# Designs tried in a protein design chat: VH-VL binders against Protein DJ-1 homolog C (DJ1C). Part 5

Target 1, 167 residues: Protein DJ-1 homolog C (DJ1C), of Arabidopsis thaliana (Mouse-ear cress) (q8vy09r84to250)
Amino acid sequence: KKVLVPIGYGTEEIEAVVLVDVLRRAGADVTVASVEQKLEVEGSSGTRLLADVLISKCADQVYDLVALPGGMPGAVRLRDCEILEKIMKRQAEDKRLYGAISMAPAITLLPWGLLTRKRTTGHPAFFGKLPTFWAVKTNIQISGELTTSRGPGTSFQFALSLAEQLF

## First folded at step 12 (VH-VL; from m4 with heavy chain G55S)

Design n1
Fold by ESMFold2 at other seeds, look of step 19:
Structure n1 (fold): chain C 167 residues (1-167), chain A 119 residues (1-119), chain B 112 residues (1-112)
Amino acid sequence: as target 1 above (167 residues)
Amino acid sequence: EVQLVQSGAEVKKPGASVKVSCKASGYTFTSYYIHWVRQAPGQGLEWIGGINPSSGYTFYRRKFQGRVTMTADTSTSTVYMELSSLRSEDTAVYYCAREPYYDSGWDYWGQGTLVTVSS
Amino acid sequence: DVQVTQSPSSLSASVGDRVTITCRSSQSLLYSSGKTYLSWYLHKPGKAPQLLIYEVSNRFSGVPDRFSGSGSGTDFTLTISSLQPEDFATYYCQQYYETPYTFGQGTKVEIK
């Protein structure tokens, strides 16, 4: 099973590292891709993260799961990556799994139109940006191919839910 | 002086495998991707895939997925490309080329390795 | 996949001529960073390809000033202001915006 976890400047380290670690321990082939023009990026709390490749190298691949960490400005960096947007839209169109935690649902997925008629949760500070009818306050929310979660404190639950859905 | 030196020409039968080497010198091996490109007789350049030598992470053009394997040996600063289940249309000159870990032009190339597949 | 198409496929020219080669991409090569991911290579038989231009217009180290690149978005041009004997070769544009990386079909510049 192939998984993409994109990272950028200001990515939330707990959310990214827990995703990668849990999914790799579950047996997934996880690619960590930088949306920046360098493999080493600084997370929101100053931790240096090292990606496997730049996102440009991932454009023609098919992933069983694409999972987005949050963080500020991390979620904005992901939102503004047009290659990642293309990958995610293809993921949703083909009904393959995708996920977003913390700020990524509201900041990254919403502008891409990937929350349409999907029940979603997200970071408490950005919950009000989610469509009122579809927003829920669960720790984990599965809506079709989309899984969302709230923040660093729910990172393990998020990753384990995705692992269960993959295998 | 940056240099990429490739292994010598190969003649193979259909169905066999070939392994081409690309030895790097004159720069930090683990700071650059290595790409592989081929040129069949009378044809243009075709990208095959590449590798991040620092992690061993590989990314292949989908038409070659399942037939190509790339590896890196950091102790000898050498990348290998192995192509299996060879066909006559795989006859080509195979080049390695480097790219920094930011999207950029590929500044140094190997001299090329002719692989001939004939029955 | 991003397609890159060159024109012409071949041309004949004399030493001293101005030569122009065009390259068209099937999608914009402008990235969110503001950079545009198009390069040009020179290739002679029996030799490795040589990088001439990267990021549309930046000459690689040691490339003579007679080579220049220009363009935006989807349309790009390589210009050789005064063709020299060593410039008779095949020229390729390449997009490196995203995988799969693709080259134009090539433009062979021959002696008239």
Scores: ipSAE 0.760, ipTM 0.908, lowest interface PAE 1.2, mean pLDDT 94
Fold by ESMFold2, fold request of step 14:
Structure n1 (fold): chain C 167 residues (1-167), chain A 119 residues (1-119), chain B 112 residues (1-112)
Amino acid sequence: as target 1 above (167 residues)
Amino acid sequence: EVQLVQSGAEVKKPGASVKVSCKASGYTFTSYYIHWVRQAPGQGLEWIGGINPSSGYTFYRRKFQGRVTMTADTSTSTVYMELSSLRSEDTAVYYCAREPYYDSGWDYWGQGTLVTVSS
Amino acid sequence: DVQVTQSPSSLSASVGDRVTITCRSSQSLLYSSGKTYLSWYLHKPGKAPQLLIYEVSNRFSGVPDRFSGSGSGTDFTLTISSLQPEDFATYYCQQYYETPYTFGQGTKVEIK
């Protein structure tokens, strides 16, 4: 199973590292891709993360799962990546799994139109930006191929839910 | 000072494998991707894939997935590209080229390695 | 996949001639940063390809000023203002916006 975890400046380290580690322990082939023009990026709390590859090298690959960590400005950096947007829209169109935690549902997925008619959760501080009729306050929310979660404290639950769906 | 020096020409039978080397010098080997490109007789340039030598992470053009393997040996600053199940259409000159870890033009290329697949 | 198409496939020219080669991409190569990911290479048989131009118009170090690149969006041009004997070669444009990375089919510049 192939998984893409994109990261950028200000990515939330707990959310990113837990995703990568849990999915790799479950047996997934996880690619960490930088949306910046460098492999080494600084997370939201100052941790330096090293990606495997730049996002441009991932454009033609098919992933069983694409999972977005949150973080500020990390979620904004992901939102503004044209290649990642194309990958995610193809993921959703092909009915393949995708996920977003914390700030990523509201900041990253919503502008891409990927929350339409999907029950979603997200970071408490950004909950009000989610579509009112579809927003829920669960720790994990699965809506078709989309899985969302709330923040660093739910990172393990989020990653384990995705691993279960993959295998 | 920057050089990419490739291994010599190869003649192979259909169904065999070939392994081409690309030895880097004059720069920090683990700071650049290495790409592989081929040119069949009378044809243009075709990208095969690449490798991040610092991590060993590989990214292959889908056409070659399953037949190509790229590896890096940091102790010798050398990248290898192995192509298996050779067919006559794989006859080509194979080039390595470097790219920094930001999207850029590929500034230095190897001299090329002719691989001939014939019975 | 992003495709790039060159024109012409070949041309014959004399030393001193002005030569232009065009490259067209199937989609814009402009990233939101304002950078455009198109390069040009020169290739002689038996030799390594040589980077001439990157980001549409930037000459690589050591490339003579008779080589220039221009264009925007999907349409790009390489110009050689006064062809020299060493310029008889095949020229390729390449997009490096995203994988799979693709080259034009090449333009062979031959002596007339």
Scores: ipSAE 0.809, ipTM 0.913, lowest interface PAE 0.9, mean pLDDT 93

## First folded at step 13 (VH-VL; from n1 with light chain S32N)

Design p4
Fold by ESMFold2 at other seeds, look of step 15:
Structure p4 (fold): chain C 167 residues (1-167), chain A 119 residues (1-119), chain B 112 residues (1-112)
Amino acid sequence: as target 1 above (167 residues)
Amino acid sequence: EVQLVQSGAEVKKPGASVKVSCKASGYTFTSYYIHWVRQAPGQGLEWIGGINPSSGYTFYRRKFQGRVTMTADTSTSTVYMELSSLRSEDTAVYYCAREPYYDSGWDYWGQGTLVTVSS
Amino acid sequence: DVQVTQSPSSLSASVGDRVTITCRSSQSLLYNSGKTYLSWYLHKPGKAPQLLIYEVSNRFSGVPDRFSGSGSGTDFTLTISSLQPEDFATYYCQQYYETPYTFGQGTKVEIK
């Protein structure tokens, strides 16, 4: 099972590292990809994260899961990566699993049109940006191929839910 | 002095495998991707795939997935490309080339390795 | 996949001539960083390809100033202002915006 976890400047470290660690321990082949022009990026709390690869190398790969960490400006950096947008749209179009935690549902997935008619949760500070009828206040929300969660405090639950769906 | 030195020419029969090496020197091996590119007689350059030697992460062009394996040995600063189930159309000169993680051109290339696949 | 197409496929020129080669990509090569991922290589038979230009217009170290690159988005040009004897070779453009990475089909510059 192949998994993509993209990161960028200002990515939330807890959300990213927990995703990667839990999924790798579950047996997934996890790729950490930087959307920046270098492999080493600084997270939202100052932690230096090292990616496996730049996102440009991931453009033609097929993933069983693509999971987005949040963070500010991390979620914005992901949103602004056209290569990642294409990967995610293809993921959704092909009905393969994708996920987003914290700020990523509202900041990253919403502008890409990937929350249409999907029950969605997200970071409390950005919850009001989610589509009113579809926004829910659960720790984990699964809506078809999309899984969303609220923030660093739900990172383990989010990662475990994705691992369960993947295997 | 940056150098990429490849293994020597090989002659193979259809169905066999070939493993080409690319030994790097004169720079920090784990700070650059290594790509493999081939040129068949009378043809242009064709990208095969690459590897990040630091993480071991590989990325292959789809037409080669299932037939190509790239590995890196950081202790010897060497990348290997193995191509299996060889066909006559795999006859080509195979090059390794380095790419910095920070986006520039592929600045240094190996001297090339001729692989000939014939009955 | 991003395709890049060169024109012409070959040309004949004399020492001292100005030579231009064009490269067109099937999509923009401009990334959100403001950088454009198009490079040019020179290739002689029996030798390794040599990087000439990266990021559209940046000459690689040691490349003579007679080589220049220009263009934006999808349309790019390599110019050799005064062709020298060592410049007779095949030239390739390459996109390295996203995988699969692709080269143009090549432009062979021959002596007239």
Scores: ipSAE 0.670, ipTM 0.885, lowest interface PAE 1.6, mean pLDDT 93
Fold by ESMFold2, look of step 13:
Structure p4 (fold): chain C 167 residues (1-167), chain A 119 residues (1-119), chain B 112 residues (1-112)
Amino acid sequence: as target 1 above (167 residues)
Amino acid sequence: EVQLVQSGAEVKKPGASVKVSCKASGYTFTSYYIHWVRQAPGQGLEWIGGINPSSGYTFYRRKFQGRVTMTADTSTSTVYMELSSLRSEDTAVYYCAREPYYDSGWDYWGQGTLVTVSS
Amino acid sequence: DVQVTQSPSSLSASVGDRVTITCRSSQSLLYNSGKTYLSWYLHKPGKAPQLLIYEVSNRFSGVPDRFSGSGSGTDFTLTISSLQPEDFATYYCQQYYETPYTFGQGTKVEIK
């Protein structure tokens, strides 16, 4: 099973590292990709993270899951990556699994049009940006191929839910 | 000075495999991707895939997925590309080339390795 | 997949001529960093490809000043201001914006 976890400057470290660690322990082949112009990026709390590749190398790959960590400005850096947007739109079009935690649902997925008619949750501070009728306040929300979650405190639950859906 | 030196020419039958080496010198091997590109007779350049030698992570062009394997040996600063289930259309000159860990031009290339697939 | 196409496919020229080669991409090669990921290579039979220009207009180290690149977004040009005997070769543009990385079909520059 192939998984993509993109990261950028200001990515939330707990959300990214828990995703990667849990999914790798479950047996997934996880790629950590930087949307920046170097492999090393600084997370939202100052932790330096080292990616496996730049996102440019990931465009011709098919993933069973693409999972987005949050963080500010991390979610914005992901939103502004056109390569990642193309990957995610293809993921959704092909009805393959994708996920977003914390700020990523509202900041990253919403502008891409990937929350249309999907029940979603997200970070409390950004909840008001989600479509009113579709926004829910659950710790984990699965809506078809989309899984969303709230923040660092739900990272383990989020990753385990994705692992269960993969396997 | 930067150099990429490839292994010698190979002649193979259809269905076989070939393993081409690319030995790097004159730079920090684990600071650059290595890409593989081929040119069939009378054709242009075709990218096959690449590897991050630092982590061993590979990224292959979709049409080669399942037939190509790239590996890196940091102790000898050498990348290997193995192509299996060879067909006559795989006859080509195969090149390795390096790219920094930031998207950039591929500045140094190996001399090329001719792989001929014939009955 | 991002396609790049070159024009012309071949041309004949004399030493001293100005030569221009056009490359067009099926999508913008401009990344959110502000960088545009197009390169030009020179290739002679029996030799490795040689990087001429990266990031549209940056000459690689040791490339003579007669080579220049220009363009933006999807439309790019390689210019050789005064063709020299060693410049008769096939020229390729390449996008390295995203995988699969793709080359133009090549432009063969021959002696007139």
Scores: ipSAE 0.726, ipTM 0.902, lowest interface PAE 1.3, mean pLDDT 93
Fold by ESMFold2 at other seeds, look of step 13:
Structure p4 (fold): chain C 167 residues (1-167), chain A 119 residues (1-119), chain B 112 residues (1-112)
Amino acid sequence: as target 1 above (167 residues)
Amino acid sequence: EVQLVQSGAEVKKPGASVKVSCKASGYTFTSYYIHWVRQAPGQGLEWIGGINPSSGYTFYRRKFQGRVTMTADTSTSTVYMELSSLRSEDTAVYYCAREPYYDSGWDYWGQGTLVTVSS
Amino acid sequence: DVQVTQSPSSLSASVGDRVTITCRSSQSLLYNSGKTYLSWYLHKPGKAPQLLIYEVSNRFSGVPDRFSGSGSGTDFTLTISSLQPEDFATYYCQQYYETPYTFGQGTKVEIK
């Protein structure tokens, strides 16, 4: 029941905070990790978020779920973190749960090759960047170990779906 | 002015537990990680894990998960490391060291605590 | 896991000698911030380890100018330009790029 929620500069605050709050209330041990070089990061709308730890401290841990918030440039900051990329590839290779909401499916997961043969949804503005055959326009999409969702307005549904799968 | 002061030497039997303290002074305790590192006789340095004293968040080297527990008491600016199910190969000097919350060199270390495990 | 390997494991030297210790990492220690997470420590038995160099080449406060670090990516060196009596110790490199944090096996610098 260990969960990783990474954050960075420009992370979408609603998506991140709802993920963390819902999963902790469900009984998960949630780690908020910053991909920046400080624990405090400013989200896409100016809210300051405080992580538990830097991502460097998470590299050797095993998580039951890794869930990515969106946001710009938040999704780019996550994409560019090699440590997080290795964590996520290990997550997928071991068939453990992972999720991404809003901009993260297209901006973060796609370049890592983690959407291959998985039905995926995402933020309307970035939907066209998803692989044509596999892209779907549902609010929540579960495809094996991957769960995706569309944006701040679906954050509670996304988090509740992950909690249900986890427990 | 910055100082980490550790508790005294311990002698334990196999299967027992040991709890080592690391008391910080001269800086803002909740602004730095505390790491634990050990050195067995004739060996190099081995990282055990660490703690964020601000939140109590811990991160352990995998080989020690299940045997190690780290806690922080902000009222006394003290970190504790407890290692259980002791074996003779756990005989070592145990050090605490601080790291700022921005991935940096570990600038101040405790004086070390010898833990001896013998039957 | 990221491994760091030092060379040599020991050496004998005289006061005034130039000493070079190498450290090789199994992967690049360069983060997307542009920083490289390699440090060097000095350790004498019965004493706490002492930080010498962080971020490859930055001397920690109070460390004498005779200590210098260099390198990039996976290959790093610590140089002591003119060995002093207090420099006989064991030296460790450490990667702090990601957990588990790892030290080199150490280089013992002994009096000839």
Scores: ipSAE 0.753, ipTM 0.909, lowest interface PAE 1.2, mean pLDDT 94
Fold by ESMFold2 at other seeds, fold request of step 14:
Structure p4 (fold): chain C 167 residues (1-167), chain A 119 residues (1-119), chain B 112 residues (1-112)
Amino acid sequence: as target 1 above (167 residues)
Amino acid sequence: EVQLVQSGAEVKKPGASVKVSCKASGYTFTSYYIHWVRQAPGQGLEWIGGINPSSGYTFYRRKFQGRVTMTADTSTSTVYMELSSLRSEDTAVYYCAREPYYDSGWDYWGQGTLVTVSS
Amino acid sequence: DVQVTQSPSSLSASVGDRVTITCRSSQSLLYNSGKTYLSWYLHKPGKAPQLLIYEVSNRFSGVPDRFSGSGSGTDFTLTISSLQPEDFATYYCQQYYETPYTFGQGTKVEIK
């Protein structure tokens, strides 16, 4: 099972590291990819994260799961990566699993048009940005191929839900 | 002085495997990707894949997935590319080239290794 | 996959001529870094490819100033301002925006 976890400047460290650690322990082949022009990026709280590869090297791969951490400006950095946008749109079109936690649903997925008719949760501060009818206040929300969650405090639940869906 | 030195020419029969080495010197081996590119006779350049020697992470062009394996030995600053189930169309000169850990032109290339696949 | 297409496939020119080679990409090569990921290589038979130009217009170290690159988005040009006898080679453009990395089909430049 192949998993992509993209990171960028200002990625939320708890959300990213818990995703990677839980999924690797579950037996997934997890790629940590930087959307920046270097492998080492500073997270939102100052932690330096080291990616395996730049996102450009991931463009032609097929992933069983693509999972987006949040963070500011991390979610914006992911949103502005056209390569990642194409990867994620193909993920959705091919009905393969994708996920987003915290700020990523509202900041990253919404502009890409990937929340249409999907029940979605996200960070409390950005909940009002989600589509009104489809926004829900659960800690974990599964809507078809999309799984969303709220923030650092739900990171383990988010990662475990994704692991369960993969295996 | 940056240098990539590849192993010597090889002659193989169809169905065999070949393993080409690329030894790096004059720079920090674990700060650059190594790519592999080939050129068949009368043809252009074809990217095969690459490796991050720092992590061992590999990324292969789809047509080669399942036939190619790349490894890195940081103790000898050497990358290996192994291509299996050889066919006559795999006859080519194989090059290694480096790229920094930011998207850039590939500035230094190995001298090339001719692999000939014939019956 | 991002395809890059060169024109012409071959050309013949005299020493001192200005030569231009074009490269067209099937999509924009501009990344959110503000940089455009196109390079040009020179390749002579029996030798390793040599980087000439990266990021559209930046000459690699030691490349003579008669080589220049230009363009934006999807359309790019390599220019040799005054062709020299040692410039006999095949020239390739390459996109390095995303995998699979792809080269143009090559432009063979003959001096005669």
Scores: ipSAE 0.826, ipTM 0.920, lowest interface PAE 0.8, mean pLDDT 94

